# VH-VL binders against C2 domain-containing protein 3 (C2CD3): the designs that were tried, part 26

Target 1, 169 residues: C2 domain-containing protein 3 (C2CD3), of Homo sapiens (Human) (q4ac94r1171to1339)
Amino acid sequence: SSGLLDVGLRYRRSPRTAEGVLAARTVSISVQIIRACGLQAAAKALAEREPALQFSATVGVNASVTTHLSFLPQGEQRRTHPVACSFCPEFSHHVEFTCNLVTQHCSGEACFLAELLEFAEVIFAVYHENTKSASDIISIESCKEYLLGVVKVPTKELLIKRSGITGWY
Key: E = the ipSAE of ESMFold2; O = the ipSAE of OpenDDE; V2 = 0.75 times the mean of E and O plus 0.25 times the DockQ between their complexes.

## First folded at step 13 (VH-VL; framework fv_levilimab)

Design V4 (from S3 with heavy chain T28I; at its last look DockQ between E and O 0.03; V2 from the best seeds 0.00; counts 0 for: pae O 7.6 > 2, placed apart)
Fold by OpenDDE, look of step 13:
Structure V4 (fold): chain C 169 residues (1-169), chain A 123 residues (1-123), chain B 111 residues (1-111)
Amino acid sequence: as target 1 above (169 residues)
Amino acid sequence: QVQLVQSGGGLVQPGGSLRLSCAASGFIFNDYWMSWVRQAPGKGLEWVSGIYSGGSTHYGDSVKGRFTISRDNAKNTVYLQLNSLRAEDTAMYYCARQPYKSETSLGNAFDIWGQGTLVTVSS
Amino acid sequence: DIQLTQSPSSVSVSVGERVTIDCKSSQSVLYSGNTYLNWYQQKPGQAPQLLIYAASTRESGVPDRFSGSGSGTDFTLTISSLQAEDAAVYYCQQSYSTPLTFGQGTKLEIK
């Protein structure tokens, strides 16, 4: 009765040329969004409160997934393209987040990426786009997204494995 | 008067194409889902495809990739494009409406049907 | 897919008699307090007509002798006193999930 999200995480140093001191101090966190399944239960639950979702809850949702690293600004959030009319969408989406090895807290103290990753999460949110929004956009008010579910994956495993973190969450 | 009037269909060779139309009148077209249901000669009813008011579509497994349902809300018409037709697609095709709003909910039943359109696929 | 199995597949009954047609679903068709099980009547040479929706609610214009009952996975269509014009094939149908599915039909003949 619960949905699953198949994802992969990798931690890689970005080989940037010596000309940028900053380049040598950045890493890339690669996120793969492979597929989701079991989204019907979530859709049906929403349809109880949103009659406009009744059809989608029976035939399939238009699913997209947002990805956000908890320690990065909200503006760094990425989103997949929507997969139409499926409870088991396959996204095959790849996104990379550039992260600084050293950041500063609001307090002015230096914080290493390793420290951030120890307590950070990759946050995935699965949304349904209303069919009216996807195919017949009449107005902004007609464009509605519905949150189907949220998955949080701890980044601490990247400190150990660095790459190849895959699985169903 | 609430009604669905169908057109199209006919005799076609295997691999051929047909387009069915279903014109709605007497009700608010956008307040209903539309579906196509077919019935092979002497057989039962089979749901073929459905379309949401907003345009989202769904298909039975037997017709996926070959049939396309669409609707023109301005014309109050639903269509079924039949491609790559096979002998087993021979059937009477019905369009039907489904209420989906809570105030008019009929358990998503097909409360109004078209008169049917015969599609015959034969060499 | 949700499979609907009707019983009997055919039946011959005299006018005035009680008729019962059963429909069994492979899974529950209940959602948010609504039962998505419908009954249709199809007379020869005609399109199907809705008889009962939501398991037990008669469609407008349907005679009182028709009634639907049941819940979960077991449903019944009852004709309390069969009339000659009731000769037809009857189908149950679920709209709980796609693909939408029908029972195989029950042919009702008049003796």
Scores: ipSAE 0.016, ipTM 0.590, lowest interface PAE 7.6, mean pLDDT 87
Fold by ESMFold2, look of step 13:
Structure V4 (fold): chain C 169 residues (1-169), chain A 123 residues (1-123), chain B 111 residues (1-111)
Amino acid sequence: as target 1 above (169 residues)
Amino acid sequence: QVQLVQSGGGLVQPGGSLRLSCAASGFIFNDYWMSWVRQAPGKGLEWVSGIYSGGSTHYGDSVKGRFTISRDNAKNTVYLQLNSLRAEDTAMYYCARQPYKSETSLGNAFDIWGQGTLVTVSS
Amino acid sequence: DIQLTQSPSSVSVSVGERVTIDCKSSQSVLYSGNTYLNWYQQKPGQAPQLLIYAASTRESGVPDRFSGSGSGTDFTLTISSLQAEDAAVYYCQQSYSTPLTFGQGTKLEIK
């Protein structure tokens, strides 16, 4: 009953310069959030427990996606802009997470980061943002957001597949 | 009026269980992370558990496997289920909210605290 | 896990004096310009109260005699002119990574 999310993960190493010690100490984890599909089933299931979603479950959800890298602060999550009234939104969104390498290397570059990536995940949470109703405006309540689903993509394959990982999840 | 009102504490024997409740009012509950922080008598503050974006749950090492955090967004309430209680779990338990969506979300601090609920584990 | 060490453990000073409390983190709590270090005040018999978030920003309603500063690992809470109602225990706290942690606390007493 859950939908699918089309994403891609890559990392790349910053080029070195004459002062390349600083540049060599960073890596970017690039995350692409391309699109989602099948969100109606998730919205309908949630509407059984949350009557306020009944209209959106029939017409379309206002979907947005948060992205978080599991070893970074929870406060560093990123969010797409919402895509209005769709069960198959196109996000075409790109985020980067800058990651430092360890200060002491055991054998080669990215020893400490490689250890983190072995057990880490990129976590995607898909939300519906409810629009303000006449009742909410009268009560001065802000719009609620509702969790439609969660997708977790392990990062360990980035250690093996240097060109990245992509696909539907 | 923004507040967190706690209940569910008391005296329990070792190995027993309790469920702590924390009812929120005056804000959009769904839009905040919630945590539990405890303080043993005469001691400092210890973070116990938190429930974050996507419903993810995290626990301090001393309680992992024994405590469970959950939230009921329809009731604007966060819970802490305390199982297999030990004498060292005796403490004042506070619930606290963490903003993550507003201008005040920087630092993800505990900006609003409940009044505290005493849990005593004694034979 | 990130350890926070406060100094001093306790201090006794007179009203009107300047007080500084230090907090040292075992690793940086800075990411991409964002600092995950906060300060709380706890008076006897009360729940803690947020004073400073993100190292240097005062929470609403906190008097301007309280200020915070610091780098990615070294942080300071300053009370520029101590008042009697400031007698409390002060804690630093990090939200960079779980488990979230507090410093051991600094007890501030009025002479």
Scores: ipSAE 0.636, ipTM 0.836, lowest interface PAE 1.3, mean pLDDT 85
ESMFold2 (binder alone), look of step 13: mean pLDDT 91; pTM 0.940

Design V5 (from S3 with light chain S97D; at its last look DockQ between E and O 0.05; V2 from the best seeds 0.00; counts 0 for: pae O 6.9 > 2, placed apart)
Fold by OpenDDE, look of step 13:
Structure V5 (fold): chain C 169 residues (1-169), chain A 123 residues (1-123), chain B 111 residues (1-111)
Amino acid sequence: as target 1 above (169 residues)
Amino acid sequence: QVQLVQSGGGLVQPGGSLRLSCAASGFTFNDYWMSWVRQAPGKGLEWVSGIYSGGSTHYGDSVKGRFTISRDNAKNTVYLQLNSLRAEDTAMYYCARQPYKSETSLGNAFDIWGQGTLVTVSS
Amino acid sequence: DIQLTQSPSSVSVSVGERVTIDCKSSQSVLYSGNTYLNWYQQKPGQAPQLLIYAASTRESGVPDRFSGSGSGTDFTLTISSLQAEDAAVYYCQQSYDTPLTFGQGTKLEIK
């Protein structure tokens, strides 16, 4: 299935934040998650394999979006608030990833952020939280998540443009 | 009262390992960066490693790949895992906190220090 | 790496005299209006103690005879009237960039 995830990316010098990076060698990758559409098709497709989604595929999904930079630890993943019962949710969510200009490979060698960005990507995953199901008579799961779709945006564009990058899926 | 209390030092053979601990009390642990600074006998101060509130870690060149800094915010404790120890790692190791917020900014200075933990690497 | 060079490396001064210790940075340690240069005092057998932060602000509890000055790459710690208890090693330190670095230290002895 396919849909649209409207996102914005910006690359800028970051101020000191609560996340903690030293001033001279830090940048911020700003991600704006604006809206998604076409989620009904995705939900219906998934409902063919997951009967628990049949109801949501009809009335609306509870959508949230995770954002992850491929070169950062999984713990740095961010998630939007959920938008309830919609196939075209508007998130208007903004997140910033503070990155060091210089980091280390697993081998211990120094690596510049520019090198990482050449091969890195921003990964968006759209999830449905199944809080309402007509068939949950025997299920005690109240907060099961279902992956509706994934969008990957190459970060190499940030090497050329500092702002105005938009992604779709 | 604000304080840092250290433990975990001692005598170890070259190639051995030690784990240092630094327990914080009297302040909001999560609002500070934490660092380890060492001092070889009769020598100056050397920054070893730092960990920020968000979990980002940094290391001095001399310890990269051998030392690992971590923090447990639930326990208000910062750790330094020392692996593959060498004779030149012999030093008094200090933990220290760093303010970073603008409201309490001290230029990221080390305003509170632990009492120190002696690490001796000798055959 | 940012290198900090202190001068002198050692000095002996009589009680009541003025003492100045210089610290030169290999590059500017100014960012967003803040100077990330600090001064520490370490007495024998003790952990270092913060004296001055942000180049010129005295830490709480530090006597007013201690003062810091300077900007950019040149900094100075001044003791206006040396006291016997001021015998110690003094270090400048930058928190502008990693790795964090210290000066080599200045040993201050009392005549």
Scores: ipSAE 0.019, ipTM 0.591, lowest interface PAE 6.9, mean pLDDT 87
Fold by ESMFold2, look of step 13:
Structure V5 (fold): chain C 169 residues (1-169), chain A 123 residues (1-123), chain B 111 residues (1-111)
Amino acid sequence: as target 1 above (169 residues)
Amino acid sequence: QVQLVQSGGGLVQPGGSLRLSCAASGFTFNDYWMSWVRQAPGKGLEWVSGIYSGGSTHYGDSVKGRFTISRDNAKNTVYLQLNSLRAEDTAMYYCARQPYKSETSLGNAFDIWGQGTLVTVSS
Amino acid sequence: DIQLTQSPSSVSVSVGERVTIDCKSSQSVLYSGNTYLNWYQQKPGQAPQLLIYAASTRESGVPDRFSGSGSGTDFTLTISSLQAEDAAVYYCQQSYDTPLTFGQGTKLEIK
């Protein structure tokens, strides 16, 4: 029960066949980032080595969450809008990753999405972002973000659970 | 002025260790991924390691298990710990940044490079 | 691992000529309209420098004579009017999947 994020994962075939044949060979992995909790403990742990975090560890962090699907390019990560000054933010954020049902390799081998999902993960990273003052806008080096925690959710159960995966992680 | 300044290279014997450092200035270090790329004498470029979002680390097959990348965002510095060094690790080592947050982040290219640090492994 | 193969391995051309360098990827480096293929120039004794990112976008400060094209697996770098200072080794590079990889390089010499 040591959860940091309340999330949901679901896959859905693309039901829109009327306009394009590519939609029939593509599925979406839907990721819901609902809320987080327990961020004060993470902020306090960082503040032991990061004096700049001492105030935020007392009053609340400016949280945002990145989401990445482990077999897609790192550059395809997605990020929530920040939620200011909270240790229990509500994000209510939705992300979709388009995936090919079958991937062709140069050797002529096929790789099915189900095979990728068996070992894949959705990776969530929770950050605190500095609140910039007017003077900080002119000083690029003062804009800082801090990693509060990482959550990895295996995708294997998407192959079994029709309703998807939801819960605290 | 945007720059990456490297240090920590030198001559070591096989089986030895070195720690390479790359200090950033002139930009918001926390907002970039960092990588190490090496070039053996007279050879092409080889990506060695990168540190990405969430602090995830990745390595080339030739160095996995022997090298460790890390970053200290408070000091604007990325490190590469080189352990169990071999003669084939002799190369010029570059650090490089990768944008991922801006309109110039497409392609996740290495847009700024350090000057390079020579590592020589010889007995 | 994604392998990038450049051709030619070397080329010798005169100032003012047009030169093309090809890069072929062992698999597509395109996802959802985003292409993860980049080009670098390395002059003798220097660190590499970014020329082209995302297949076709010039980095700031790069002369108009450099252009990139291609999609999916087949990419080209074109220098439309070669200058003496363009003598260098050119590399393509992909950021689609780790390990990140470079082509083997193309050495461009001025006759």
Scores: ipSAE 0.607, ipTM 0.834, lowest interface PAE 1.5, mean pLDDT 85
ESMFold2 (binder alone), look of step 13: mean pLDDT 90; pTM 0.938

Design V6 (from S3 with heavy chain T28I D31R, light chain S97D; at its last look DockQ between E and O 0.09; V2 from the best seeds 0.00; counts 0 for: pae O 3.1 > 2, placed apart)
Fold by ESMFold2, look of step 14:
Order: structure tokens, then C-alpha cells, then sequence
Structure V6 (fold): chain C 169 residues (1-169), chain A 123 residues (1-123), chain B 111 residues (1-111)
């Protein structure tokens, strides 16, 4: 009852980025974060443990989404700007992860992207950014962050579906 | 006044359990990754466990299946549950934070460390 | 798992001299211009302290005599003009892939 997230995944060449991308046989995994819905249930569940969230659970959350591709460094996560005061935010956000195709070797010294995608996931974490208080203004960091839910989308279907993967998760 | 204050160590018999605690102050705790790093007497540093984006948890091979990391963002505290302890788990255990949200956090280094908590496993 | 190998394992050098500590990674720790290799200093009885992050960027408050360099697998910590307080154990560490790993450490002694 954590709600739903509307996303799309696909392979893309990224000719805008660099000559090195094309020369190294690299591609981008393009991720669209379109929208979410049903976030009120998640916010109400958190508010039972976190009284500071009771107002947001009634009127709307300030949602943002982080995106991580499971075989890349944890530090390569991406994040949308928050969408204010909504339980059904529209993000319309696009992120790209550059991946190397690598050549196949029988010795186990190299791995090609298709092998990684068979077992990998794109991990979406949906957060509420709480409204600023007087105490939060003293800190360099703007607001506390609360996890509303996590969605994991396997990447193996990209090996099969030419148009990519899209839908609610 | 950014700091990590640790507690929960001590002497335990093989097969026993302990829970280590690390209380944070002076920063917005739930915007940081947290890890545990240990150091056996006279030895080097070994990463033990980390809790990352979306609450995902990861473990070093030597502790996987026996140790559990968790965090309580309401209490600004990260925990390490140590189960099925062995003599080789004897070490100083440090908690450490990892920034990840800005260019100053490049490399995801351990920029703030706790004071350390000694765990001794001996029969 | 990514193995980090430091060399030398120990070194004894006079104040004012230069020291170079190497760290070799079993695989690249570079992604999209970001390098996930860090250096720490640990003095006896203390927790480690961050010196350098992202291969070459000094942490705030770290003296200019500490510098880091390197490529995706080969990294170097250089201490120019050593001082007595630099006696410590130095570790490299990668945050590219879990499990995160440290080098074996390099003990630096001042003659």
C-alpha cells in the first residue's frame, strides 16, 4: 500500500555527451520518472511513527525520487527536484546512466553489459522533504528527508523488448 | 559540533550476540549513509557494513549472514547487531558517515568517525 | 570484490623529506569522471581521519603537503616535506563497489 510509480526504461546512445562514449561502445540506460500516486497511505503510515509528518499526511507530501542502477557505484544515484504538496506528483524527469558494452572474454577478465542487465535492477526511492522549521534554517542542509517507499524494476526485459520498459510499479 | 558517539561494546563468549549503537548529532542524519568499520588489534581497517539509499544494506563477506545494520532516523542512531560471534570478530568497531549529495561528497569518503567501541570475543 | 594493495608496507624517513605511498586497485574505481578512491591517516589510539577524497581533493584542514594523484587503478599519496606529526598509518579505500575495501595500510615512521 505504498502507492505506485510510473517510470520508463530504455537503451539509448548518447551522442550529445562525448566522442569517447561512441568510441568505447558505450550506451546510456535512460530512465524516465513520470509520476507517482497513492502517496497518502505511505505518509499516514510514517506519521504514526513520526508525529512531525501528521500535517503532510493530511494535505500532501513534498515528493522526490532517487534512482540508482544496481551495478553502478552507490554514489551515482540521481534525484528529482521535489514536487510540492501532492499525493500524486508529476515529475516528468529524465536521467541517464552511461554503461560500457565491453568486449567478451572467456578468461573472466571482462563482462559485457547484457550479462549485467540479466541480474540488475533500477532502484527508485521516493522521499518526502519535510517543510523547514526555524531549527532547520540554522543547518546548512534545508530539510529532513523521509522515505515513503522503494520500487525495484529488473533490467533483464531490456534485453528482449526493443521499445523498452514502461508502466506503473 | 558534528559528532558520532558510540556505545554497546564489551566482552562476549563465542556464539554470543551484542548490539552496537552510534548516536549522531550536529547534522541532518537521514541525509547521510552510515557504515561500520572494524580494526582487529594490530591489524588494518575492514569495512563491515553500510546502509545506503532507500535503506539498502550491504555487508562484508566475513560478516554476511551474522551481522545486521539498521538505522532509526527518529533517534539519529545507527545500529550493528552482531550475532554468532567468533574470536576473529574481536576488534575496535567504528561507525562512520558518508556524504553523497554534493560535489564536496565526491568519492563517498568516511568524513566523520565515531570514537570506537571495543568488542572482545573470548571464551 | 575490489582488492586494494598498498606499497610499501612500512617506511622510515627523516623530517623534511618526501614520501610516496602507492595504492593499486584490482579494477577501475572511476565512473563518469568520478573517482571513488580515498586516503586516511590513523595515529595510535585514534580513529582514522580523512585526508584526501576522490583521489586528489584534500579534506578541509589538511595541510598542503599532502597530495593525491592517480588513474582508475593506480593511485599515489605524496607527503612533501614530512613533519614529525605525520607519523601514522595511512590507508587507501574505495567506495566504488560493495563490499567497500581498504588497503593493508602503510606505517610511516619518522627517523
Amino acid sequence: as target 1 above (169 residues)
Amino acid sequence: QVQLVQSGGGLVQPGGSLRLSCAASGFIFNRYWMSWVRQAPGKGLEWVSGIYSGGSTHYGDSVKGRFTISRDNAKNTVYLQLNSLRAEDTAMYYCARQPYKSETSLGNAFDIWGQGTLVTVSS
Amino acid sequence: DIQLTQSPSSVSVSVGERVTIDCKSSQSVLYSGNTYLNWYQQKPGQAPQLLIYAASTRESGVPDRFSGSGSGTDFTLTISSLQAEDAAVYYCQQSYDTPLTFGQGTKLEIK
Scores: ipSAE 0.584, ipTM 0.826, lowest interface PAE 1.8, mean pLDDT 84
Fold by OpenDDE, look of step 13:
Structure V6 (fold): chain C 169 residues (1-169), chain A 123 residues (1-123), chain B 111 residues (1-111)
Amino acid sequence: as target 1 above (169 residues)
Amino acid sequence: QVQLVQSGGGLVQPGGSLRLSCAASGFIFNRYWMSWVRQAPGKGLEWVSGIYSGGSTHYGDSVKGRFTISRDNAKNTVYLQLNSLRAEDTAMYYCARQPYKSETSLGNAFDIWGQGTLVTVSS
Amino acid sequence: DIQLTQSPSSVSVSVGERVTIDCKSSQSVLYSGNTYLNWYQQKPGQAPQLLIYAASTRESGVPDRFSGSGSGTDFTLTISSLQAEDAAVYYCQQSYDTPLTFGQGTKLEIK
């Protein structure tokens, strides 16, 4: 995979105003998706086997990023808005994932969030939306998306660093 | 117009291999998780494998190490490679999509299913 | 793994009557206000069809006589007035965590 993604992860206690009792048992993992770079190389590599991307690999990609915490239900995945026609898109996207301090894992045993974070990762996937490849312009659902790259960031450092995890990946 | 069309399958001897395909149309393929669910004759539904956004894969215990799920986004197709097949793998195999959490759906339900592909493992 | 147990395993009911199918999960399938419990209908020779998702939301095109209720670990599918075409096997399913799992199914027959 080519390209880099600038992200920030932070561990926060966020009291919910309406759920006082539940708030005491939850924390928030804050994810910031700042920008990406080097997406042209990724697009060009993909264009070698997908001629439909040759134009986008030259002019610019329409990039969006999905975010998933590995220990959360798959339905909790989040996605940025697309940034059009750029190989260095600026997302400036912020999302918070509510996490239970204590959860019951599939094993049936109670597990602390700290235990989960020790082995968990945040998974980012960068996609290009090719509007020109759509066979039918009538519906946005006819558009094709292409995976440009995947970034996996281990969460174990969140247990140690109060400042969180930041950088290019 | 949203549909999943399956192909592949058939009769195979124990220890053999098959590859199932599921072609998607009418929706943005990469915005959905794809799964395979099987049903032995006269039995209930069993989740076999799933491939999520970003390419993460998951498998049921009964098929780990033998089956491989993959997807080709360019072709809007999800695949299931079945290796080291056993008699107990005999089943109707369905592909199904799972939508993201959104304003209109909480996601994670199999809202669209393929027509099914029969896999028979017999000597 | 999250185990789902349905009750009853089979039931025979006359047209027009109320039918209730229960599904119990081995652990809560609630997270961040979302319930990851779904119901499916499978008629003979057909692929399953989604009836209810998020415990209580009807899928588009599903008749009003179908409803889902429950929370946490206890869920119920209700058919308020059974129709002849409702003869099928019904499955609950959790999508809270992998492996995704189904109940063993409830066979509904028409008297």
Scores: ipSAE 0.642, ipTM 0.880, lowest interface PAE 0.8, mean pLDDT 91
ESMFold2, look of step 13: ipSAE 0.573; ipTM 0.826
ESMFold2 (binder alone), look of step 13: mean pLDDT 90; pTM 0.937
ESMFold2 (binder alone), look of step 14: mean pLDDT 90; pTM 0.937
OpenDDE, look of step 14: ipSAE 0.034; ipTM 0.664

## First folded at step 14 (VH-VL; framework fv_levilimab)

Design W1 (from V3 with heavy chain D31R, light chain S97D; at its last look DockQ between E and O 0.07; V2 from the best seeds 0.00; counts 0 for: pae O 5.7 > 2, placed apart)
Fold by ESMFold2, look of step 14:
Structure W1 (fold): chain C 169 residues (1-169), chain A 123 residues (1-123), chain B 111 residues (1-111)
Amino acid sequence: as target 1 above (169 residues)
Amino acid sequence: QVQLVQSGGGLVQPGGSLRLSCAASGFTFNRYWMSWVRQAPGKGLEWVSGIYSAGSTHYGDSVKGRFTISRDNAKNTVYLQLNSLRAEDTAMYYCARQPYKSETSLGNAFDIWGQGTLVTVSS
Amino acid sequence: DIQLTQSPSSVSVSVGERVTIDCKSSQSVLYSGNTYLNWYQQKPGQAPQLLIYAASTRESGVPDRFSGSGSGTDFTLTISSLQAEDAAVYYCQQSYDTPLTFGQGTKLEIK
């Protein structure tokens, strides 16, 4: 709860272009990562245990956001470019996750996308990337990233809200 | 020199507890996912637990509710707390890292393994 | 859970021969051009070592005689000219979905 993330989720059918007929069996889950705010409190809390963050907690963090759907492989996470030195970064980032309307989970049983969305989440993680300055050269391999916060947005409302889900979380 | 050095194994009675440790060196620890994989004597490999993006933790069905994975990025160490141990938990326990943001991130394979620590659960 | 089935369970082959090990997944481990299937070698008394990741990409330092291929659910590890030091147990493994799973292993012995 130390900060907020402004995001949008939409549900869109996206048949793939091809020569010939392809039945539309895929959907895109569109994720927009618009902006964040209130990151100073998160940075200050983390700096109490991580002295390397004390400067960033005062002047601004180099924020980026990762996004993934809970039912897709962990390796399919996506990441924004970092926004330098801000506690209220504007990302204006758009990601599409292609999903099959019907998929096979275990033992060959079919699973409809609607069933997955009932229990799934879009998970956002906000990171600070700490980079060395010219005045503080400790190690050439000291570039680290620090987790500032996590936001989870349930996908179940996409089943009934045609315009999608938008707001601060 | 990239390596994972494990400790914390031993002999315990059923219902007992142990904490396994895996200390990393030679790489930027907090940029990698970490997992535990076990191998019962004479058996194959079984993934036990992993700690992934956003600090999410995941567990194999046989250990869910009894084992807890955690990491301490300041100490470059991943832990596995083993509670309510059973005879079938007897195994060699390996820690392993998974790249997720590098040239070898495709497949998210276990590219570096610890030496293993033996856990024996016996009366 | 995604089940991986390896065949054969054991094989005894002479030095210089070609060996093929199959791994079948109960569901596709391909998403958006990315394949989440990996191969490991485990010699007696040692930790496993990565051989192939993403179905077909050889890990650094792995000899050229090891190769991997696959079609989303059907995967193959090939050793094109077997050496004595290749005697080991070989495992396929998927990182598509948790719980992550391994095949049951294929024991390769030198005849």
Scores: ipSAE 0.531, ipTM 0.823, lowest interface PAE 2.4, mean pLDDT 85
Fold by OpenDDE, look of step 14:
Structure W1 (fold): chain C 169 residues (1-169), chain A 123 residues (1-123), chain B 111 residues (1-111)
Amino acid sequence: as target 1 above (169 residues)
Amino acid sequence: QVQLVQSGGGLVQPGGSLRLSCAASGFTFNRYWMSWVRQAPGKGLEWVSGIYSAGSTHYGDSVKGRFTISRDNAKNTVYLQLNSLRAEDTAMYYCARQPYKSETSLGNAFDIWGQGTLVTVSS
Amino acid sequence: DIQLTQSPSSVSVSVGERVTIDCKSSQSVLYSGNTYLNWYQQKPGQAPQLLIYAASTRESGVPDRFSGSGSGTDFTLTISSLQAEDAAVYYCQQSYDTPLTFGQGTKLEIK
């Protein structure tokens, strides 16, 4: 399947005031999740294997996007709120990740963030939450989500200060 | 109710390894930075390592490349992996939490401490 | 690295007397109107306890006789009327930047 995920990445060296001056040796990677397009094709493809998605593949999906930096703990993954019944959802979601200027990700040795970013990536995953489950269940916890697509963006693009990035899934 | 309980440590030969654990309870773990501070016998306090909620890590110069701090927010636990231990690493090791800055607190002070874990490096 | 130097290294004072401990920072620990200097008390055989944060704010449960003052690079911990239970080692600590650092400590003994 193919679709478009419109995102923005920004590199900020200014310390975050909310965390105090200890953030002075950190930088913030700001991720903006703007919109997704072409989700119907992904939903239709998935519906061939998942009949429960046939209806959503025709009327619209409930889309959310997860964001993860490959060099951060999995627990730091963020997720947008779901946008209901759309194949072209607009999220307008902003996430900031705090990163060390110097870390020890390079085989236990000190590694500069710039070096780390050269080989790292931002991973986006677009999910559909089944509306049938949401409307027919007593608890939202029983809702089933389906992976529509994944976009991986090399973080090295941040080194050239690109403000906007588009990805395909 | 708010407390840090430490485990691990003990006697080890030079070049050996140990893993320290610090289990938190009574508070929202992922809203705090965690640090390790050590104190050699009869000496002052020395900051060893810290880990932010987002996973950013920092180390004192004396332990860089040898020690690794990590956290498991699901288990409310912070760890310190001590490798390539030296005699000068002999100390009482404390874990401590640091609150975030807020309207009511500036944070970044060690307001809660563990009971300490003794690490002895000797041949 | 930010170095903190305390003075005196040790002091012996009688109960009821005023005690001042100084802490000098190698650089300013002020950021955005906040001072990142803390004071700790450590009694024998115990973990340190926070006394003062942000240079002058008492931690909850700390007696009123303890106070912190100072700005920029010069700070002072004051005990207005020393009590017997105040015998301990006191440390200043900066949380301005990593590596976090402590003063060498001041041992307070009761005469």
Scores: ipSAE 0.019, ipTM 0.609, lowest interface PAE 5.7, mean pLDDT 87
ESMFold2 (binder alone), look of step 14: mean pLDDT 90; pTM 0.937

